# Ledger of designs, part 12: miniprotein binders against MMACHC-like protein (cblc-1)

Target 1, 261 residues: MMACHC-like protein (cblc-1), of Caenorhabditis elegans (q7z144)
Amino acid sequence: EMSHAESIKRVVDQKLSSHEGFESHMFKIGSYNEAVGESSPFALPYDDSTMALLILSTPDMFDVAFRKWVVQKTMDFGSFDEVCEMVSSPIQSFLEDRLEIMSEKLRKVEENFEILHDYSMTPQRRPKILMQTCGHVAGAAFYYQPCHFQEDGVTWPPAGRMGPNLKFIGLSLHPIYGGHFAFRSVLIFPNVKIPEFCEKEPRPILTASEDVRTALEKFNYNWKDSGFRDFGNPTRRYSTTQMEFFGRPVAERWEVLRPWV
Short names: E, the ipSAE of ESMFold2; O, the ipSAE of OpenDDE; V2, 0.75 times the mean of E and O plus 0.25 times the DockQ between their complexes.

## First folded at step 4 (miniprotein)

Design ax5e (from ax5c with E40L K77L; at its last look DockQ between E and O 0.24; V2 from the best seeds 0.00; counts 0 for: pae E 6.8 > 1.5, pTM E .521 < .8, other shape alone 8.9 > 2.5, end hemmed in, 0% free)
Fold by OpenDDE base, look of step 4:
Formats: structure tokens, C-alpha cells, sequence
Structure ax5e (fold): chain B 261 residues (1-261), chain A 88 residues (1-88)
């Protein structure tokens, strides 16, 4: 069973390689369900030993793999302007293409799998899966939750800044990339059981409670400046082009990529 | 109570303002973190809708209608935001 799980992961890692800016991290659905609460609306309806793979993107996804994709699409369509017109969501289209290619190869090894995306919603408009929890459980990125960094006699986070119905949310930091990464998808393999598998513990990058609080405040209040991404002293970061791309309105993002072709 | 309805109405207004803020932020930055924020907002709105429904059974019809109208607008905005994020 573990050998089959490893073969699945190998296929995924071949098509979504680290060189192209992807990582996959294996975990058990039961570990996730325990973390969210088994009675939680976020619990997944699979056996506890069911294999899952978390897919995340690194900075190289944009600067290497996505760039290659943009160039190829420009060649296929004949001009950059035609690509801009035909492809409204370049990152999403790129990810869909990459996942499709991966899926075609993966089906040869294991036919029965589901893909949940970070944007996957239920009919009740709740997330189908909590990516930050998956990242933590899989040992991919440490999830700093506000509830774990409360101090006695101190009201934190300060009331009123987020509004009464907006939650002050947690932050995941990658041991290499800090905040310069994104969770993308989870693959679930209902027929693959890994009961003997033990997930790695996520490495805490921030150890001082004050540093964690500062990071969480920057993420929740000042996320536009992307300063929260630099916590943990990442060795690899989003490029200036990538930061500019994500810093622009959707309609203006293609112009950032024009120099690539 | 009328006070509870008023509190709820105020919370809905605050939520609307935040949805507008997030909408503007998404339009400007397209940060993936906004997806999570929108989801949390959707959850909060769902919870609010449940409370509104509970209040609708016992509350002032006019106040309830105002809350429901605000809720519909929030839902519309959230759908729009979700659609924008899905296109990013």
C-alpha cells in the first residue's frame, strides 16, 4: 500500500516538479479530520487512512513554469494580444492545464481520485477543504492560528479593526519560502490507504509569540504590502515581476507579462 | 428584541462595508489570501443569515425586511467576489 502511494506521489512529482515550482505533501484524511474536528462541516467523508496529496506552488511556478506556458500559448495563438483576449485568467488556465496533464498520467497508476482546489466551494458556500490545515497536517507549512497566541490579560487581536463579522485569520509560513508560496489543490485517493504513514511535523519558523502576533497583524491588516511574506527569512521569494503581476488589477496583469514574449 | 434586530442590522452594514473593501482589494491586488478572507466572510454571512432567519420568526417585519435586503446585497457582492477570484 505504501509502495503504491509512493508511486502515485512519484507521478505527481514528475508532472508537477520542484523545478517547475511545485511541491506535493502526503497526508492522511484522518489527520486532517482530527485537526478540523470530525464533527466539523469541513471534515471529509473518507476513511481515516485515505491518502491525500497537498499541492502547493513556489515562486518558480510563476517565473519558470507559467512563463514557459505564456510563451508557448503566445506561439500557439500567433500573438500576445490574442492570448490576452482569449485567456481571461492566465494563472488559473495554466494550473488547469498542468493538473490535466498530471491527471492523464496519474490515471494510469490510480484511476480513482478527486481534486479539491483552494477555491472549491460547497453549495452552501463554504470551503470544501481548509488548505492551511492541510499544509500544517502534512508538515508543509506551519499554520499560525491566533487562538494559540493569546496572552492572559491582553486583548489580542485588537477588536474593531476587521469588523464584527470578519475573523482575524491565521497565517501559514513555509520553511523555505516563508509567505512566498500558495496552496493550490488537494488530491484525494479513496482507494489508497496509508495507515502506517506518519506525517512530518511542520517546522515552526517563528518562535517568539510577539513575532507571530506581528506577522498575523501584517497579514490581516496590511497584506497589500506583502510584508507578511518575508517573515521567517525566506531564502526564495516572489520575483519583482510576480509581485507586480499580483499587485495589479486582473485586467492589467497581462501587460506585466508582455516583456516575456 | 428590537435591540437585537438593530444590532444585527448594524452588523450586516459593517459586513457590507467590509465586502466592498475586500472587493476593491481583490480588484487591486488579486492576492490569494483574499480567497480565504472571502470564504470566511461567506461563512460569517451564512451565520448571519441563520440569525436573521431566527429573528424573522419573532421580530419586527420592517426591520427584518431591511436586514434581508442587506443580506441579499451582501450575498450578491460575495458571489461577485467569488466570481472575480475564480477568474484570477
Amino acid sequence: as target 1 above (261 residues)
Amino acid sequence: SDEDVNRLAQRIKELLLKVYELSNQIAETGDPSLAQRIWLLMLAIRDLATKVHELSKNGNPDAINQILTAFQEISRLLNELADRISKE
Scores: ipSAE 0.018, ipTM 0.376, lowest interface PAE 5.5, mean pLDDT 83
Fold by ESMFold2, look of step 4:
Structure ax5e (fold): chain B 261 residues (1-261), chain A 88 residues (1-88)
Amino acid sequence: as target 1 above (261 residues)
Amino acid sequence: SDEDVNRLAQRIKELLLKVYELSNQIAETGDPSLAQRIWLLMLAIRDLATKVHELSKNGNPDAINQILTAFQEISRLLNELADRISKE
């Protein structure tokens, strides 16, 4: 027998399974609000015990689930060329389809929930939610922040390399995948309270401060080459196909996938 | 002048629109912190808008040159970020 919260999580996990490259991580809104600060514009207006689920994708999302979706869309449209012409944002379209299927099943168990995406913005054009903070408080991915890795008598990061108007920012690394993952969504359940739930501490893949500082520099100065993703020698990585797909301009991405069909 | 301040305000609106358009492309990336990078750039643009408003109020000519140099730097960083998003 399971609580209502665990029944919700089980439905989500059935439709966004680890086999298909998804993870869901439960946390309390109060834990997130405490981490961002109660006066922060990023604090969320829900009770502290409110249930939330963080959804992230792993490499198999692309290699398994998205590939199956592309094959199925090719069958549905009759040809790969027609899918390419009809679908301009393939990853977004795949995720929307999958989330709608999940949402239909979820509504049978809990009808009142909200979905926030990494890209969701307030009317004031501020991100509605900080995904790296969610990852940390949920125990899913350790969030390395520059302020926590300062060294006495050493100026770090070096002044001026980011320019005066762009900040040196933190990096989340998954304990298995390193930087080969992405935050996708947070589900919030205003009518589901989990006051007794205790989030796991995030497991750091990097522990030495020098390694963290090197990873943060790679992320901030050279993030386009993706070298930061390999810090901690992760067990699983994005495939070469996925790296090629995201390395191309949007208009050229579909052609990377043609061998799949 | 008032025309100079109006031109700066219009250019700031264009920067904000561009950043908003970039935020809509995040779902196509594998970068775990692009939303935070975009937000910090929006904050820098809002700081610039505040400086333009204060220039409009007191008309300080020295502030115009400082605002133009900050605007050029923000525009360069925005274009660099847009290129990185298109390559992700």
Scores: ipSAE 0.026, ipTM 0.435, lowest interface PAE 6.8, mean pLDDT 80
ESMFold2 (binder alone), look of step 4: mean pLDDT 80; pTM 0.750

## First folded at step 5 (miniprotein)

Design b1 (from ax5b with R37L K77L R84L; at its last look DockQ between E and O 0.15; V2 from the best seeds 0.00; counts 0 for: pae E 6.5 > 1.5, pTM E .537 < .8, other shape alone 8.748 > 2.5, unsure alone 66.852 < 70, SAP 74.579 > 70, placed apart)
Fold by ESMFold2, look of step 5:
Structure b1 (fold): chain B 261 residues (1-261), chain A 88 residues (1-88)
Amino acid sequence: as target 1 above (261 residues)
Amino acid sequence: SDEDVNRLAQRIKELLTKVYELSNQIAETGDPSLAQLIWELMLAIRDLATKVHELSKNGNPDAINQILTAFQEISRLLNELADLISKE
């Protein structure tokens, strides 16, 4: 089963390569279920040894792979303006295209798999999967949770700064990219068991508890300026173009890309 | 009264609609931090709906104040997310 699991990962990595800004991280569904709690509504109904792959994107996804895709789409449709008119969600469309190509090749190695996205919801509008938990369990990105950074006899976060109906929430930081990354999908392979697989521990980019509390406060109180992404002084970051693209209204994001063509 | 409950229920539907519109606009980022903010908004709206339901059963005037406070906080976060989409 480990040899088969490695073959699956190789196919995924060929089609969603590190050169093109993707990472895949293997984990067991049982490790995820343990982290959310076996009785949690977020627990997944698979055997504990079931193979899963977490897919995340790094800054090169936008700057390399997505850029190539935009250029190719412009040639395919005949003009940039036609692509803009036909494609309303460019990142989503790019990812769907890439995942479809990957899935076609992957089915030649393993036909039975499921894809869950960060936007996947149950009919009750609950997330189907907790991506930050997946990232931590798979060793991909440390998930800093407020409950783990409390100090005895000290109130933190300060009472009353969040409204009574808003929760102070955790933050995932990548060991290389800090907050300059994104969770994209989880592939689940119900017929592939990896009971002896041991996930790597996530490498924390922040290690001092006070630095963690400061980052969580920055995120919860000031996330709009994106400063939280830079905690830990990451070595690679989103490009100016990518930051500009996401800083614009969705309907106007295409114009940021016009210099590419 | 039933009129007050209906008005509150309509405001909750408007908030939920706005959250899903905003979530679609932000979903392309794939940012774990922004995705979690959207999820917390959805939970806050569900808690608000629960409070409106309890109001319809009990008619507690203090529940009205709690509901209006929750509307304020949720609206503030929605405005901050909309502003993010309009800028960097």
Scores: ipSAE 0.029, ipTM 0.467, lowest interface PAE 6.5, mean pLDDT 81
Fold by OpenDDE base, look of step 5:
Structure b1 (fold): chain B 261 residues (1-261), chain A 88 residues (1-88)
Amino acid sequence: as target 1 above (261 residues)
Amino acid sequence: SDEDVNRLAQRIKELLTKVYELSNQIAETGDPSLAQLIWELMLAIRDLATKVHELSKNGNPDAINQILTAFQEISRLLNELADLISKE
C-alpha cells in the first residue's frame, strides 16, 4: 500500500515538479479530520487512513512555469492581445491545464481520485476543505491561528479594524518561502490506505507571540503591501512582476505580462 | 415552465463557475476580505439555486420573492466586491 502511495506521489511530482514551482505533501484524511474535529462540518467522509496529497505553488510556478505557458499560448494564438481576449483567468487556465496533464498520467496508476480546490464549496456554502489545516497537518506550512495567540486580559485582535462581517483569519508560513506561496489543490485517493504513514511536523518559523501577532495583523489589515509574505525571512520570494500581477485587479493583470512576449 | 426553471438553474451554475473563477483569482492575491466576500457570494448563489429548485418542485409563490431577495443579496455582494476591487 505504501509502495502504491509512493508511486502515485512520484507521478504527481513528475508532472508538477519542484523545478516548475510545485510541491506535493502527503497526509492522512484522519489527521485532517482530527485537526478540524470529527463532528465538524469540514470533516471529510473517508477512512482515517485514506491517502491525500496537498499541492502548493512556489514562486517558480509564476516566474518559470506560468511564464512558459503564457509565451506558448501567445505563439498558439498568434498575438498577445488575442490571448488576453480569449483567456480571462490566466493563472486558473494555466493550473487547469497542468492539473489535466497530471490527471491523465495519474489515472494510469490510480483511477479513483478526487481533486478539491481552495475555492471548492459544498452545497451548504462551506469550504469542502480547509487548505491551511491541510498544510499544517501535512507539515508543509505552519498555520498560525489567532485563537492560539491570545493573551489573558488583552483584547486581540482589536475590535472594529475589520470591516463588518469580516473575520480575522490565520496565516500559513512556509519554512523556505514564508508567505511567498499558495495552496492550490488536494488530491484524495479513496482506495489508497496509508495507515503506517506519519506526517512531518510543520516547522514553526515564528516563535515569539508578538511576531506572530504582527504577522497576522499585516496579513489581515495590510495584505495589499504583501509585507506579511516576508515573515520568516524567506530565501526565495515572488518576483516584482509576480507581486505586481497579484496586486492588480483581474482586468489589469494581463498588461503586467506584456513584457514577457 | 420546467424549461424556464432549467434555464435559470443553468444560469446559476454558470454564475457559480464565474464566482469560483473569481475566487481563485482573489485567493491568489491573498486578500482575506475579498476571499470572504466571494465566499458569501457563493453562499448567496447557492441559496438562490436551492430556492429555484424548491420553486420548481413545489410551485410556491413565496419562492419567487425568496429568489428576488437572493438576487438582491447577490447584487449587493457583487457591488461590494466591485467596490473593493475598484478601491485598489
Scores: ipSAE 0.021, ipTM 0.427, lowest interface PAE 5.0, mean pLDDT 85
ESMFold2 (binder alone), look of step 5: mean pLDDT 67; pTM 0.498

Design b2 (from ax5b with T29L Q36F; at its last look DockQ between E and O 0.04; V2 from the best seeds 0.00; counts 0 for: pae O 6.6 > 1.5, pTM O .593 < .8, placed apart)
Fold by ESMFold2, look of step 5:
Structure b2 (fold): chain B 261 residues (1-261), chain A 88 residues (1-88)
Amino acid sequence: as target 1 above (261 residues)
Amino acid sequence: SDEDVNRLAQRIKELLTKVYELSNQIAELGDPSLAFRIWELMLAIRDLATKVHELSKNGNPDAINQILTAFQEISRKLNELADRISKE
């Protein structure tokens, strides 16, 4: 089962390579279910030893792989303006194309798998999977949860700041990229069991509780601000182009990419 | 009045439509919490819809102020989330 699981991971890594800004991290569904709670509505209905792969993107996804995709689409459509007209969600479209190429090859090795995305929701609009929990149990990115950083005799988080409807939530930081990464997908392999697999522990980029509390406050109170990404002084960051792309209104984002072609 | 309740119900439907549209746009950014924030607002809007439904049947005047206050707060938070996702 481990040999098969390793073959699956090799196919995924070949098609979603680190040089093109992807990482895959193996974990057991049971480790995820234990972390969310076996009775939680977020628990997944698979055996504890079921193989899963967490896919995340690093800054090179945009700067290398996505850039190449934009250039190729411009050639395919005949002009940049035609691509802009036909593709309203360029990152999602790129990821769908890349995942289809990967899935085609993966089905030759293991045909039965499911793909869940960070945006996947039930009909009741509950997330189908908690990506930050996946990141932690897979050893990919430390998930800082507010309940673990409360201080005796101090009210934290401050009352009332989130209002009545939003919770003060945790933040995942990558050991290399800080917040300059994204959870993209989880592949689940119901017919592949890895009972002997031991996930590695996530490496925290922040270790001092006060630094964690500051990062969590920034993330929750200024979440439209990208400043949370820089906590831990990561050595690799999103490029200026990627930050400009995300910082522009949706209708203006394509124009940021025009110099690429 | 029945006119006011119908107006509130229509505005709540508009909030649901906005949340649905935002849920279709979150993959572009990959922010790790966006799906969870979408879900929280969906729950808040459903709770508001329940309160409007009860107002339509019982006419509790104190509930009107609570509904309007909740609607304004949810609308503000939804606009902030929309600004994060689409910068609009």
Scores: ipSAE 0.602, ipTM 0.804, lowest interface PAE 1.7, mean pLDDT 88
Fold by ESMFold2-Fast, scan of step 7:
Structure b2 (fold): chain B 261 residues (1-261), chain A 88 residues (1-88)
Amino acid sequence: as target 1 above (261 residues)
Amino acid sequence: SDEDVNRLAQRIKELLTKVYELSNQIAELGDPSLAFRIWELMLAIRDLATKVHELSKNGNPDAINQILTAFQEISRKLNELADRISKE
């Protein structure tokens, strides 16, 4: 029932709030399976009307929620240097803590749910879920697929740039954040059916084919400089601190955060 | 030669080990492109392994050069991905 689905979403939204840099977007598993193809290895083994929630992070996740978490952990451990020593993967640790807090509250409303992360893979390293397709289906971000932007009579992308057996991949852009966001998780509720729910169409923030091709090339060939994130004129961007944090080797990342404490 | 085939098979195992090591590091970054790049590399390595097996069954004078070219391209892409994860 939609009432139950809406109650679930309200609980998730309370614990993964917009102010703290999270968004949740409802969709049906059937809508995702239709988009990837029913015979695709990426199709999920749930009824078409099964409820799912896509969770993504926005810039405020790092600058608000994660910052608060770092400050609290510093107090809990007694010093910043103790946290640095004891916590090797701060973003992952923060997200695990936040998802567990959410899960405790959520279990009181709906006890049966599954969490797939953006990094979830099979033993053969196949992604368990295609997050960009989820984003598009849920209406959260527009997924620009290279096959939709081929120029008639011209080979694109340029031959030799991707090498043998490598593919030119798509890019998702958020209407507010451009590429300054990340897909984090999909929550699946096997016992909650929402057959009447209709997802919103994602907004195509890049409309000129030339701009889309340039963004896709930047993403595939020059992703290291993060310039692709600025396509679509985002009104909010990752902070200098977040860009510096993720731009450093893992061993040097904690020092970026020292000014927070 | 059989020694050449064994050497190529060993290099493929080294590529697989590196891909698995990189895949364990991507969780911290939250970038959906990285999981797909890992999958891309796995598919390319599987194709390379098939070509090495074919070389052992049916001698093709061009096969070694094709395999070496593919190996170099996969290694280049693995190094690009490693740089992304560990960028200084």
Scores: ipSAE 0.355, ipTM 0.688, lowest interface PAE 2.6, mean pLDDT 84
Fold by OpenDDE base, look of step 5:
Structure b2 (fold): chain B 261 residues (1-261), chain A 88 residues (1-88)
Amino acid sequence: as target 1 above (261 residues)
Amino acid sequence: SDEDVNRLAQRIKELLTKVYELSNQIAELGDPSLAFRIWELMLAIRDLATKVHELSKNGNPDAINQILTAFQEISRKLNELADRISKE
């Protein structure tokens, strides 16, 4: 069973390689369900030992793999302006193409799998899966939750800074990339059981509660400046181009990529 | 039909425009959770666009209807998000 799980992971890692800016992290659905609560609306209806793979992107996804994709699409469409018109969500289209190619190879090893995206919503408009929890459970990135960094006698986060409908949310930090990464998808393999598998523990990058609070505040209040990403002293970061791309409104993002072609 | 594919493509473009507008509004509001939800919808729209493109090549009317249904659902979700943003 573990040999089959490893074979699946090898196929995924071959098609979504680290050199192309991807990582895969294996975990059990039961470990995720325990973390979210078994009675939670976020609990997944699979056996506890069911294999899952978390896919995340690193800085190289944008600067290497996505750049190659943009150049190729520009050649295929004949002009950059045509690509801009036809492809409204370039990062998404790129990820779909990469996941499809991966899926075609993966189906030869294991036919029965589900792909959940970070954007996968239920009919009730709830996330189908909590990616930050998956990242934590899989040991990919430490999930700093506001509830774990309360100080006795101190009201934190301060009331009224977030609008009444805005939730102060947790932040995941990668041990290498800090905040310069993103969760992308989870692959679930209903027929693959890994009962003996033990997930890696996520490495805490921030140890001081004050640093964690500061990171969370920057993420929630000032996420646009991307300063939250630099917590934990990442050794690899998003390029200036990547930062500019994600810092712009969606309609203005293609213009950031024009110098690539 | 080619006409159905064109209608679908137009609808996708409209949805993408709406997602973009919502994304901008959310970015202005500074809600990363909402920005994420919009990104999810953009991905869903892209998936539909890909399916439409495949259908345009294969001419399968059933596949077009499935894509249309998926688009309607995404549109509904986008409208719901827009309504939430407008009330905030």
Scores: ipSAE 0.015, ipTM 0.326, lowest interface PAE 6.6, mean pLDDT 83
ESMFold2 (binder alone), look of step 5: mean pLDDT 82; pTM 0.774

Design b3 (from ax5b with K13E T17E Q36L R37M R46E R76E K87E; at its last look DockQ between E and O 0.13; V2 from the best seeds 0.00; counts 0 for: pae O 6.7 > 1.5, pTM O .542 < .8, placed apart)
Fold by ESMFold2-Fast, scan of step 7:
Structure b3 (fold): chain B 261 residues (1-261), chain A 88 residues (1-88)
Amino acid sequence: as target 1 above (261 residues)
Amino acid sequence: SDEDVNRLAQRIEELLEKVYELSNQIAETGDPSLALMIWELMLAIEDLATKVHELSKNGNPDAINQILTAFQEISEKLNELADRISEE
């Protein structure tokens, strides 16, 4: 029943709102399993028509929702320095708090759901889900895979830059945000079936093979300057504060946020 | 020699320890490609362990060169992963 799936999405969207830097994108587990291959270790053990919801963060997550959370935690702990001492992983802590608030409301509409984070791994250190494939399948972002852009007579990657055990990493680009977004989690609803749901097609942000290869090279070789995020002419970008925060070692990030309190 | 094989095995254990250490840090990055890099490193190290084990039974120069090349490539990828996590 699509009505039930739509009610679930409405609750999630109320707590993970676009105004606070979140997007949710519905997809079927079967669409993801088809994309990764049914025999792949990344295929998920749910029926093909099972509802899933991909959660992305956009620039406003940091500057609006995370900022509000930092200010509140400073009040709760009594000082900014105490928060810095007690909270070693601020982004993870913020997201876990926010997802728990969402989950409390969501359980009133649908009790049975699983949350897989972008960092979720098996004990063997295999990712539980391939987020970039979810983004492509759900139509949220276009996933550029290096193997699709090889061309006869073109030397790529550039000579001397990679050994046989080093692989080019693929890049996802959002139609509004380019590379200024992140994959955060996937919600899976084992008891909710949406067999008639059709995902939207992801928009190809770059179409010329040479442009795709240039973007992949910047992502793989020059990721430190964040220039890869600007492919696709994004209209919204990470703020200077967010870029500085994520550009620092984890232990040094809290000091970037001191002006917020 | 058995001593040389034991030293290669110790280096593999050091690589595994580093991968486990880095895997605990990826939650703060927001980059899902890093989890896949961890997985690829685990597979590469497992393959390297198999080659080191076979070296104890067959000391041909091609096997030794493959092992040394694999150590260098895995070390380079581990350094890249550490940089991506910390952006030092």
Scores: ipSAE 0.487, ipTM 0.745, lowest interface PAE 2.1, mean pLDDT 86
Fold by ESMFold2, look of step 5:
Structure b3 (fold): chain B 261 residues (1-261), chain A 88 residues (1-88)
Amino acid sequence: as target 1 above (261 residues)
Amino acid sequence: SDEDVNRLAQRIEELLEKVYELSNQIAETGDPSLALMIWELMLAIEDLATKVHELSKNGNPDAINQILTAFQEISEKLNELADRISEE
């Protein structure tokens, strides 16, 4: 029932709003399972028409929502230094707090749902869900996979620079933000079926095959470089403060935030 | 030799520990690719562990050069990822 699915999405969007740097994107589990392959260890054991919502963050998540949370935590603990001492994983802690608030409201509309996070792993340390595939299937962020950009009679990637022991990996780019976003969570609603829902096609920020191959080469040949975020010249990017935060060693990141309080 | 296999196994444990440390940063990075990069490294290390286990059983000296080359390639990529996360 689409009206129930829309009610669920409205609650999620109210609690994880676009103004505060979140997007939710609906998809069917069957679309995801088809993309990963039905026999894949990443396939999920739900009916094909099962509703799911992909949650991603945009630059405003850090600059608006996370900033508010840091200020509030500073007030709650009494000082910024106390927050720094007590909270070792600030983004994860913020997201867990925010999702719990959302979940409380969501349970009043639909009690049965599961949350899988970008950090959710099986006991064998395998991701429980492929976020890049979810992004593509839901129409949220185009997932550029090397296998889709081969051309007959052209050897690519060129031999010798990526050794045989590592494979080229794909890259997800948002049509507005490029690489200035992150996948956060997928909500799965086993009791909510949306068989007639049609996901939008993802809009690619890079369209020419040669541009994609160049981007994948730059991305894969130097994992140190976060310049991949700017492929396609996105119209919005992470703020200077957020880039500084991620550019510091983990133990030193809190100091970037001190001017907020 | 058995000493070579034991040394290689210890190096695999060191690689796995480094990758696990980086995996704690997935939520903290704002990076749509980090989980996939970590997974690719884990797959490569597990394949390497298989090769070291087969060296233990078969004793093929040609395999040790392939294993050492794989260690070099994986270590270089791991260092690149650690630098991206500002952890070294």
Scores: ipSAE 0.680, ipTM 0.836, lowest interface PAE 1.2, mean pLDDT 87
Fold by OpenDDE base, look of step 5:
Structure b3 (fold): chain B 261 residues (1-261), chain A 88 residues (1-88)
Amino acid sequence: as target 1 above (261 residues)
Amino acid sequence: SDEDVNRLAQRIEELLEKVYELSNQIAETGDPSLALMIWELMLAIEDLATKVHELSKNGNPDAINQILTAFQEISEKLNELADRISEE
């Protein structure tokens, strides 16, 4: 069973390679269900030993793989302006294309799998899966939750800074990339059991509670400056082009890519 | 009619796809406020989807018009969110 799980992971890593800006991290559904709570609406209805793979993107996804995709699409459509008109969500379309190519290869090794995205919702509009919890459980990125950094006698986070009805949310930091990464998808393999598998412990990059609070404050209050991404002293970062792309409104993002073609 | 229910289901799917698209865009930008707004919209769409399924079983035509109105309101909110995501 572990040999089969490793074969699945190998196929995923071949099609979503580190050189193209992807990582995959294996975990058990039971480890995730324990972290969210077994009675939680976010608990997944699979056996505890069921294999899952978390897929995340690194800076190279945009600067290498996505760039190649944009250039190829521009050639296929004949002009950059035609691509801009036909493709409303370039990153989503790119990821869908890459996941389909991966899925075609994966189905030859294991036919029974589900793909959950970070945006996947239940019919009751609940997230089907909590990606930050998956990242933590799989040891991919440490999830800093506000509830774990409360201090007695200190009112934190400060009330009212987020505006009415805004929830102060946690932040995941990757050991290499800090905040310069994104969770993308989870693959679930109902027929693959990995009971003997032990996940890696997530590495805490921030150790001082004050640094964690500062990171969380920057993420929640000043996310537009992307300064939260630089916590943990990342060795690799999003390029200026990538930062500009994600910093722009969706309708203006294509113009950032015009110099690529 | 079964056809009206199918059209509503298709429209729900289209709205969900748009919400997913917006969610992905927000996940990239890291705006927690927009993420919460999308979550609230997703909850509203799911409630409507559930209601459509219930109403489809009960054959109440007045309920379909209420759902269509609610879908229009959600679509407008989604467009407003898309505009905000595009303006920010």
Scores: ipSAE 0.016, ipTM 0.390, lowest interface PAE 6.7, mean pLDDT 83
ESMFold2 (binder alone), look of step 5: mean pLDDT 80; pTM 0.754

